# Ledger of designs, part 3: VH-VL binders against q960a1r229to459

Target 1, 231 residues: q960a1r229to459
Amino acid sequence: LKGDRIELLLPKNIDQFKKFKKDRTVISSGLITRFVSTRNPKEFSQKWISTKYVKEFNEITVNKDSVVVGAALNIQKMADTLTSSLSINIGKEIDSFIQKFSSPQIANFATWTGAIISGAKSSLSVSDLLILFNVLDAKLTLLNNSGELTQVAIEEFAEKKLFATHTIVNAIFSRSLTGFLFCLKLGETSEQDSTNFNFAALVGNQVSRIFVGLGGQPKRLTSLEVHIDAL
Below, E stands for the ipSAE of ESMFold2; O stands for the ipSAE of OpenDDE; V2 stands for 0.75 times the mean of E and O plus 0.25 times the DockQ between their complexes.

## First folded at step 1 (VH-VL)

Design o10 (framework fv_solitomab_arm2)
Fold by ESMFold2-Fast, scan of step 1:
Structure o10 (fold): chain C 231 residues (1-231), chain A 123 residues (1-123), chain B 106 residues (1-106)
Amino acid sequence: as target 1 above (231 residues)
Amino acid sequence: DVQLVQSGAEVKKPGASVKVSCKASGYTFTSYYMHWVRQAPGQGLEWIGYINPSSGYTNYADSVKGRFTITTDKSTSTAYMELSSLRSEDTATYYCARETFYDYIWGSYFDYWGQGTTVTVSS
Amino acid sequence: DIVLTQSPATLSLSPGERATLSCRASQSVDYMNWYQQKPGKAPKRWIYDASNRATGVPARFSGSGSGTDYSLTINSLEAEDAATYYCQQYSSYPLTFGGGTKVEIK
């Protein structure tokens, strides 16, 4: 970034990222520009490392049973990938839901990783992207400071606050998800208060996943899932 | 107007258990993580654990793990800590503290604290 | 565990002087907070994420730092600033606090 006082490293692959991460703050190029423009630059960390150009963070892999979306991709690219890789009914609802909480400008510039971390840290506001990942049973591949990779469920990532100790490498979604996805945001507008409510349900032939957002982490409605699955 | 009000002082014998309450008001109880921090007389602060009131998930410091339990009662917006097999080194003021985050900048901090509950373990 | 070392242990200054409190981490930390505690009272939010003042904190307070080295500065000390200040990291579990720096007014 502009000025001799700010160090921004742009590694090109995961090995360079591991070597250069050290004590640096992880950010995409777009997000660091936003932080600098809205706050006094003297008060921020002077050492940054970008995920933007790391090859492994920009990959999309569609396998027989799963789709993998790299951490540096924007929200719209993630949505397009899921819409084209998952069932028609699920993909349609993903596209519809994203349009309700993210403008085209935001979705084309903000990373899904930034939105997920923001949502997982929140103890006040609801997170539409986080509840979407919860209902889709998303898994995250994480990198620790020792260079080790691990995979965790989105619920575990949020509950254990792994955003404080790990870098997200990619998200993994099952292609065997079936049924109807329904997502709801209270007020049904793109503008909302910090203490809004959201809801997401995936009702399949054998298994249902149902979540409600009341502020902070989405709550899984396990008793309701058991009741619906018995019908 | 956020308030965290803790129960009164406790005096216990070694080997006993103590249960301290923290009653929250002025906000949606299940929307914020609740932490417990203790401070021995004249000493610094030590983090001992947290609970997510919505899910019931808990995380404890190794220094108290196996003897320490955090619970909540959603109907009364109250968090509880229970410490068993008390030792003299458990003598401290115990604070509950609410965790919040900042919107666009990464990280979390404790924004509101209870007034503290003094627990004395002697003889 | 991340160990936070605060220095000096005690800082005795006159009103109007500049106070600088240091907090050093045993390993890199990106999320450093500060709390003010007065005798007989609970700690109070003061600075979050290295440099952001909590609501109600006077403009004479500023936080700075990155990696392993952080500091809290009081540009012109006032009598009401007498307190112990604790740094706290939120980069890994267990969460840890520094030993505190006690600021005294002469």
Scores: ipSAE 0.000, ipTM 0.425, lowest interface PAE 14.6, mean pLDDT 82

Design o2 (framework fv_solitomab_arm2)
Fold by ESMFold2-Fast, scan of step 1:
Structure o2 (fold): chain C 231 residues (1-231), chain A 122 residues (1-122), chain B 106 residues (1-106)
Amino acid sequence: as target 1 above (231 residues)
Amino acid sequence: DVQLVQSGAEVKKPGASVKVSCKASGYTFTDYYMHWVRQAPGQGLEWIGYINPSGGSTNYADSVKGRFTITTDKSTSTAYMELSSLRSEDTATYYCAREGDYYYDSWYFDLWGQGTTVTVSS
Amino acid sequence: DIVLTQSPATLSLSPGERATLSCRASQSVSYMNWYQQKPGKAPKRWIYDASNRATGVPARFSGSGSGTDYSLTINSLEAEDAATYYCQQYSSYPLTFGGGTKVEIK
C-alpha cells in the first residue's frame, strides 16, 4: 500500500522481504488494514514492511525431532501446534499456562513474535511467554540486515537484544523434550501496580531447566538444576 | 516500576504559553505512542494529540491545532506538550497516556500519568 | 468526528444491584474501550475491545456491544465501584470519549 505519505510494503516471500526490508520498520499485526486506516496519514511518512503475508513466516513444519512455528502466526496457533506435537504432559502445561496470561482475543490476534519482543524489551515487567520459551529451550531463526539467517537460543536473543538488529523468521522447539513441566504466574496486576512473579521448571531424566522471573529477563537457577540433576 | 510522572501545576494568564512534561520510566520509551488527554474541571475526557517517539510524527485534535505542539527528548525518556495563546477554556488537568503494545493490537491507553493541572486565570 | 453518547449521566444504586451503562456512537466503530476514573485520580484502563477485562478488573464487570451500541455492566455493585466510567473509540482519529456515566452508591 502506497500513497503520497504512506509506504507499507507487503512482501509475499522471504526473498522479497530481504530485498525490501532496508530501513523499513517491521510490522507483524494481522490488523494491518485497520492500522493504516486508523492512523493519521502524515504518520505514514515512515516506511513500513509487513511480515503478515510472507509465506515462510506463516508456515508450520512438524519434523521427527522438532516443530517449527513461523513468526507471523498468532499465540493460539503456536499453542495448538505445541500441544499437538509435544508430549501430552508438556503440551497440557503449555496450553494451561498460556490461558492464564493471554485472553482468547489476544491469543487469536497477537503474534507470538510480538509477545516475545515485548517481553525481551522490558526491564521491569515479567514475561510469561518469554519464560515459557526459556524453559522449553526454544531456538529462533533470525534474519539480519545483510540477508543472513542464523539460529540462536532464546536466552541469547533476549540478553543481546537481537530484536534491535534482526527479524525473527521462526521458532524451533525440540520434540524430544522429556520430563515434567511446571509453570506458575503470581499476581494479576496492572502495569502500574506492584511487581509480578513467574516461574517455570522442566525437570527431566537428563537435565533440568529452571527459571524465575522477578522483572525483566528470566533468571536461570543453574545451581538448583545441578542439585536436582544429581539426585 | 513502569510509570509516567508529570510536572507540577501551572497557573497562567490568557495569551500565555504552558509547557508540561511527562517522564517515562521502566520501559523502552520509543516503543510506544504517547498521547495527551485533557479534562476540564468537572467535565469529561478530551483527546488532544499524540506523538510517536520513535519517528517524531504527531497528530493533533482540531480543538488545539495551531496552538499545540508535542515533542520528545529520547535521552531523558520525556514527552512534552506545549499549548500557546491560552484561553480560559484550556483550564484543565492534562494527562499523558501510553498507547498499548501494537503487537498485541492493544488499541487503548494502558498507562496514565498522574495529571498536571493548568489554570488559565482571567 | 465520531460522537459518543453515554447514558445515563448519573446512576445511583444500592450495593448488590446491577448497573448497566450505555454508550452509543454516531457511526459504526470497530474498537470500543472503557476507563474507570475516581475523583482526583487519573483514569484506569478497564475494558478494552468491547468485552475484555483489563488485568485486575473484577469479574463482576462485563462489556458487550458492536457497531454503534455498547454497554458496560456491573453485575453486583460494591462500594469501590463508585466512579465515573468513560467509553472511548479507537476506530478513527480524532479519538473521542463519551461524556461519562457517574456511578454512585446510595
Scores: ipSAE 0.000, ipTM 0.456, lowest interface PAE 13.8, mean pLDDT 83

Design o3 (framework fv_solitomab_arm2)
Fold by ESMFold2-Fast, scan of step 1:
Structure o3 (fold): chain C 231 residues (1-231), chain A 119 residues (1-119), chain B 106 residues (1-106)
Amino acid sequence: as target 1 above (231 residues)
Amino acid sequence: DVQLVQSGAEVKKPGASVKVSCKASGYTFTSYTMHWVRQAPGQGLEWIGYINPSGGYTNYADSVKGRFTITTDKSTSTAYMELSSLRSEDTATYYCARDSYYDLYFDYWGQGTTVTVSS
Amino acid sequence: DIVLTQSPATLSLSPGERATLSCRASQSVSYMNWYQQKPGKAPKRWIYDTSKVASGVPARFSGSGSGTDYSLTINSLEAEDAATYYCQQWSSNPLTFGGGTKVEIK
């Protein structure tokens, strides 16, 4: 109604989406409608934008050496894609770990992007999906406000808080990952749990990736990796 | 409609470099991987590399590694291949081909660019 | 590398006959794709994911196979089917093509 109406934007592709990315954006992603404010923070009217129908955010591409998972896909679809395209041992552990921190109802509705952003924003809570992305050496394709696409490591995305200025387009996982994946979560998943701890290790031939979550972003245990790789 | 349009024929001397373009239209360029496949006269198809345009990630066949580069210009939806230190055995028709969304096969092909290497 | 061996190199058959093109992989693969190429033209998508027929391809074409042994069948050959057919795998790096089978009409 008359100047105070919310305009809902439903872009169908990334070019249409970029038209509205110039303005300050608050992103919850997936099933949660984004809202985009104008450059003037005093303006009352807001534009609401949904990423749900952006073609590029809903795509899955399985190449010989990589797996690309679109930003609007839910956690279960991401897990199914990784399980079917990575080694059986790694895929099995991914499925097992996801079941420990997300119910089927949540995994089939919540986007992996929303969970990653939530984990990256927190300075206190432990994020299970974030540590999983860390141990798998995930890369994110990001769109800035100038319409440029860049790729960053998940660690850089979280450390530099790029969720504040960039939109996640997709996640990229290497299909050359081999070895034994082990993920662990200790403490209750409830919001009252103050003793959260998680751990993820990928131990392969010559190379290992080891992370621990004690509150805030997962920490890479590089000294332990050097020790393990020497064995 | 999806279309891949390649640049025109090239004639080069041994030791030179050649750059071939493949302009995509009718789809979101960055959502699909682009491959390059060559075919020597009267011979079969040989895969030589691909690029994922969204991130710029490339992979090349061992037969061309060190001499071959694939790049993209996202603003013009164009993929490029560049092959250096040309030899007579590089004489071939070079095709760009789009990798399908789900099934890992080439769903659309460019018309081909003939590269002839001769003295 | 996985080597794809296509046989025969050339098939010369009359219209109405059944043609079977073989593609044998040096190692087990999960699927096989096929492309049709006519002289002077780019290859065309033909059969993908072993048995799926691409849009626009006549119903007389079918694909089958598993492991190391794959085939493309033309149930009743027509003059327009004269072409070279290439099998292709990308279940393992690097992506490889077979040497092709040329189908000729007598």
Scores: ipSAE 0.000, ipTM 0.412, lowest interface PAE 18.7, mean pLDDT 81

Design o4 (framework fv_solitomab_arm2; at its last look DockQ between E and O 0.01; V2 from the best seeds 0.00; counts 0 for: pae E 14.8 > 2, placed apart)
Fold by OpenDDE, look of step 2:
Structure o4 (fold): chain C 231 residues (1-231), chain A 119 residues (1-119), chain B 106 residues (1-106)
Amino acid sequence: as target 1 above (231 residues)
Amino acid sequence: DVQLVQSGAEVKKPGASVKVSCKASGYTFTSYYMHWVRQAPGQGLEWIGYINPSGGSTNYADSVKGRFTITTDKSTSTAYMELSSLRSEDTATYYCAREYLGDYYFDYWGQGTTVTVSS
Amino acid sequence: DIVLTQSPATLSLSPGERATLSCRASQSVSYMNWYQQKPGKAPKRWIYDASNRATGVPARFSGSGSGTDYSLTINSLEAEDAATYYCQQWSSYPLTFGGGTKVEIK
């Protein structure tokens, strides 16, 4: 798409992406992006680059010990992948959680990366995907402005605000986690993805992981983990 | 000691409904998933579905989806399965089975409830 | 769905003999379990996660396997071992059982 108001490039691979990114804003394509673009049609002027068709951002890799999910995948696809690839007692809860997470439209058209970044940017909002990534101890592969790839924990990504300088390429989840996953969400309506509170706990694993979301970054409940692990 | 005690045998006509119960004792009811498995006469075992008693999350086999409903009563530590639109093929012994935390197997089973569907 | 195929359907052996029960999955599974069922009774947990004996299971029972191929072995059969044994996968939903192997003691 070309124009004075909105210019959108659609790179097909990571090399093109790197080239086009120099003077453009990265957009995680989806319904939300479309909405933003149409909200101020007369005033909106910006150069964009989309991850939608970047090969490396759309890959799913299931390894023996890990599952890798590309950054351009929608929330539902990510969830389905995790549900099928992780232990059954974890996967089933992920499936259930995502069904309650948002409307089908949002789940099918919004990228998980967009949701993670939105959550990480806000000190007020409660992000369901962010808490899920934390409880599962997800790792992110990041592309910096120099074209180098690095791997970081989801906590570090949010804490250091790496979204300002890095592009998420994929997420990596361990397939070695055992036990039960519990996720809770409290909000006004599922259709608007309004969340006031969320909770996630992985128990029955070698080390329990428990998080609560009251706004901004999820908080880890280490004391409770210690208690649970001692039982 | 962990115990799962199920309700008695039922005889129903096609199209009718029946509700089978499984009372759990000897453990924290809300901490363990409860599954249902059936066995037709002289046949093998078929998984039907499960419920998480803590939140009510359920999952069903396609063969019973839309007809069977699994519920729980936390106050009585009882799991229920309502079988609606009964068919002759639903004739079976139905078992509740507890999923053991972290090890992914059924560690305790109810004694079974025989449901016979006949004209 | 993951299909589990057990063989043989029936196994008739004398006391003291060795029994080998096979369970093959249509695709790789994460966890394979075995249950023992006697006539008119509910199934009992027997082997979990391929090779672990449940509490109370005699040492003559052993399980092995990975991926798609699993087996349950009974060394030196006893009369009390007469039962139907079912394998069960816990990898994906729906959970599925094998058709069972009926062990008969002559």
Scores: ipSAE 0.018, ipTM 0.620, lowest interface PAE 5.0, mean pLDDT 89
Fold by ESMFold2, look of step 2:
Structure o4 (fold): chain C 231 residues (1-231), chain A 119 residues (1-119), chain B 106 residues (1-106)
Amino acid sequence: as target 1 above (231 residues)
Amino acid sequence: DVQLVQSGAEVKKPGASVKVSCKASGYTFTSYYMHWVRQAPGQGLEWIGYINPSGGSTNYADSVKGRFTITTDKSTSTAYMELSSLRSEDTATYYCAREYLGDYYFDYWGQGTTVTVSS
Amino acid sequence: DIVLTQSPATLSLSPGERATLSCRASQSVSYMNWYQQKPGKAPKRWIYDASNRATGVPARFSGSGSGTDYSLTINSLEAEDAATYYCQQWSSYPLTFGGGTKVEIK
């Protein structure tokens, strides 16, 4: 019986990745493999390129004013980095929220990038990681097909569907965030069921950020933010 | 009755390593962060790190980063600290301390483990 | 790092006197705690979040303050209150302690 061989490139740095990315399906863990299997079969590529071993996609950089998390890191490593790098009230809430997100096995296997892309594509599902990125005002560094790097807010990434034309290189979080983070997750959980509702608020920062998830992209509650900031 | 019981005193030479245990009892071990605080003879208190036993996340003070690790064994409700490449300034009493659930303070402390580093 | 400066370094007072211990932070803090430590013993929880007495702490102890200035007051000093008291902030990592105020009974 017949079987196609899949060609998988394993670049070791971003220069190799840029050079070999053309016309290949990017794999950033098992989560992206799941999405590839649900795409239009006529467009399915037999040639893959992995981010797993790219040095720059596995880096963590902690600066005075920012923390940068590479795209190939798993959810647990990202959470640990943010917990230790941000203010206590914010970091501990992130740690608590992620522990309730999924089992430790899934958090240590799945990449944050796969979860973000899954959330950004969905018009019906409520994504816990996507609402967390929105409330923390995360920025993404993106690589286009020409090898150029750009930076966008998490909202723009989803709104402009940049997951279709760009590869995520890293996420950037401000270490200047202050105040209190509150995250809430409600819903039944079965094998494939997810959150029915989530909520995230950062208050006591210069400008409050408040989001709700009811399906699709998190919605910012700008009227509530204005009211709270006036108090 | 909440108790934190630490291992006995240690005498080490410079360059060696030390491992100190902190056995917790009387509460759900994985629900509370565990911190380590040290006190050099005649000096004040210095925070050196924490672990969340539930997920294993850690944070270390710069003064010991790269030489200090905190681990746990959930089955025995025990936290461990290990400090390598010991120096004379590491001579101190080392305390484990539990973070209170819902507020930010240390509610229970171990009895302390004296580590002496001398030639 | 947030530096906590305690004053005075020592207080030597008679029983029944009022003791006031000061803790000043190098920047505004959201959470300030106090611990009591007797010689040769581990520290003990004493005051948390500026003004709340931990379980078992006598009513003669009170905490106050906000921002950068905090204090611990003992209204009527008793012999058992002889100890060193440390303030400690929980607003940012690394967590930091003050240098301590030793309270002695004359």
Scores: ipSAE 0.000, ipTM 0.508, lowest interface PAE 13.4, mean pLDDT 82
Fold by ESMFold2-Fast, scan of step 1:
Structure o4 (fold): chain C 231 residues (1-231), chain A 119 residues (1-119), chain B 106 residues (1-106)
Amino acid sequence: as target 1 above (231 residues)
Amino acid sequence: DVQLVQSGAEVKKPGASVKVSCKASGYTFTSYYMHWVRQAPGQGLEWIGYINPSGGSTNYADSVKGRFTITTDKSTSTAYMELSSLRSEDTATYYCAREYLGDYYFDYWGQGTTVTVSS
Amino acid sequence: DIVLTQSPATLSLSPGERATLSCRASQSVSYMNWYQQKPGKAPKRWIYDASNRATGVPARFSGSGSGTDYSLTINSLEAEDAATYYCQQWSSYPLTFGGGTKVEIK
């Protein structure tokens, strides 16, 4: 579709969302406001579907073993949820890291889902939020075009480019994550400066997760994990 | 216009079970989580559980776990709580409360059902 | 469990005075909400997500705070404001409420 008219569907539950999703572009209420106000002449999608009123995309559920963060939440709400529900050492580092890569204006407006998809699409830029989700061993609940729900690891989501065929419903983090989280961002962070890199490590008693971003998708340092776990 | 209307007061003996209803109207029942909160006489509020009417998933507070069940009847837009093996400390006013989408607060509350456990 | 501590337990003031109610969490919270409860009535939505007034709540009420420290302020008390106010966190299960602050008008 092209032109200046918008078809926006507002499903009230997940079953309506599944029925009406089809090839429609998924948006939150924040993006609707921005789109209407800026009116980009090159915008070709005029068919939109909102997650605003679908519970599963908006939930914050903290259980004994896991924390679930809906796809429609902004970066700050996601960070606040993880900070309050994970161990104090992990939470402190998450809060610190989010403040370094995202301004309060962006964190209170942009969804974490948008940042993850943007990062997964990039072959040249380092992605701050994607590397954080990788080190935290995040799982994503995905909805395909046939209405089927599946759960995948964040590494699989990025590697298989599942953003092209699936809608993210939520992210799931384990509350049994233990150890010390360390995140580091070096050099100029602008996408125009390719000398920057990101590093994230979760170092625990029995298992460690270590990732580096060096001008592309985060890479897992499996050899270093083996050496650290052997100590 | 959203309304949550609860069943009437109950007086039970220790060891009995009680079932309280909360009938919803004015909105799509399956689109919102329903929670239960109780308040002992002269005391504060205590969250005791929720149900997702769409999928039937539940979560219960440890204080009532093992004795507490929340169910729904979608055809009548009604949520139910059932508390078994009643003790004197279960004497309270029980409220159903709807979770608002996006902002995570209780936007509408039932009028309350007083449950008195006495011998 | 996240413990919410409200202070003072009771606040007795005259009409026109300013009231400040405090709610302190044992750890940082994502959402802090406030509910007004009058004797014999159900709690009523009052402030959500720290600072947003629910529909119908008078402009004299304001909420503020972040992290572990939150407050509810009533700029100029009126007789109808006599009630118990409860803070409530929505960060982790079980959901928890503060012990309440009872506002009394002299």
Scores: ipSAE 0.000, ipTM 0.442, lowest interface PAE 15.7, mean pLDDT 81
ESMFold2 (binder alone), look of step 2: mean pLDDT 94; pTM 0.955
ESMFold2, look of step 9: ipSAE 0.000; ipTM 0.493
ESMFold2 (binder alone), look of step 9: mean pLDDT 94; pTM 0.955
OpenDDE, look of step 9: ipSAE 0.000; ipTM 0.520

Design o5 (framework fv_solitomab_arm2)
Fold by ESMFold2-Fast, scan of step 1:
Structure o5 (fold): chain C 231 residues (1-231), chain A 121 residues (1-121), chain B 106 residues (1-106)
Amino acid sequence: as target 1 above (231 residues)
Amino acid sequence: DVQLVQSGAEVKKPGASVKVSCKASGYTFTSYWMHWVRQAPGQGLEWIGYINPSGGSTNYADSVKGRFTITTDKSTSTAYMELSSLRSEDTATYYCARGEYDFWSGPFDYWGQGTTVTVSS
Amino acid sequence: DIVLTQSPATLSLSPGERATLSCRASQSVDYMNWYQQKPGKAPKRWIYDASNRATGVPARFSGSGSGTDYSLTINSLEAEDAATYYCQQYSSEPYTFGGGTKVEIK
């Protein structure tokens, strides 16, 4: 920005992305200006590569057992896909959750990938989208710098900080998820740089998934007891 | 060098099952998907399914779904196809072929030599 | 399923002539491969991602196209080019092949 130029590469498919990625900074958001303005100056690079126009990062596949959402899609498109392909109770809660925690402008322009990476990097802020992916048992398809693909659980991605060494290709959600999804946010919004408490639970006949976030990666609980009559 | 070596020709009666092997060498077996493609005598190529050796996930073409199973033995770097309830229209040369899940390298970059399966009464 | 239509079914030409093989998709695709198959042999991947020659493929072969219309061109035919050529899309599952074009040398 100091009289220098930013080299931004816009690959159209995964082969071009693999060829040109090298030491370039991966931009997962379509909003380059916002990405630059929020980055730590020490991490600023003038060589960038975008996922925005990579064909494989923009695909949605609905199978009998799973739904696959490409990494370059925005939060609203991801939410719409899950709402239409998962059970009605889970879908309604996802729609409600996104409406409460993302403005329409943000949800229609920010990628879900950017939100997941931001949440995984944070040690203080609670990530609304990260806790949702945890409770839904999301898997991520990741690409390393050697061109190899791997599939990992969202919990492993955040815990091992794989965003430092891998590019997210897509997210995979099971269509066999059943039960009732509950998402709660307590305290002030993360937008105000405040400490928040998030809770998400998927309660089914065989499996219950319960997560709580106080900052950093959401933690899985085995049970939650609430005593409203306690002093 | 990458090689895919298939088992020998099979002659089966209608209603029987056939199992064909494809032994891979020269690369990391779990890093690539294995596809099966068949070709009826004098006809074109038909994709019939794949397996991801790493996770075991499979997908099968509608023409063989319900009768077709692909498996792997990672210890021997071998993929297998099994087709049951054989019909005369299953008479074909069956090929294994290596490929990526999506578009990294493109599919079917290396092919086995083919296994002829003849279904006759 | 995406249907690929190849034309002509058979192309008979003399050595040194230019051959153009067509492949039309029933809907837009971004990825198209071509395979060469000689009688009694397994297919060999010849062109990948519309225009890239596979290792060992002679420079006289070129692929082009986008959307629904793709072609394979052999600039100056040689006797060893006699084979059936198949196009194949991998933009979506199931993967599908064209019916093939048989190239014969007179």
Scores: ipSAE 0.000, ipTM 0.408, lowest interface PAE 18.2, mean pLDDT 80

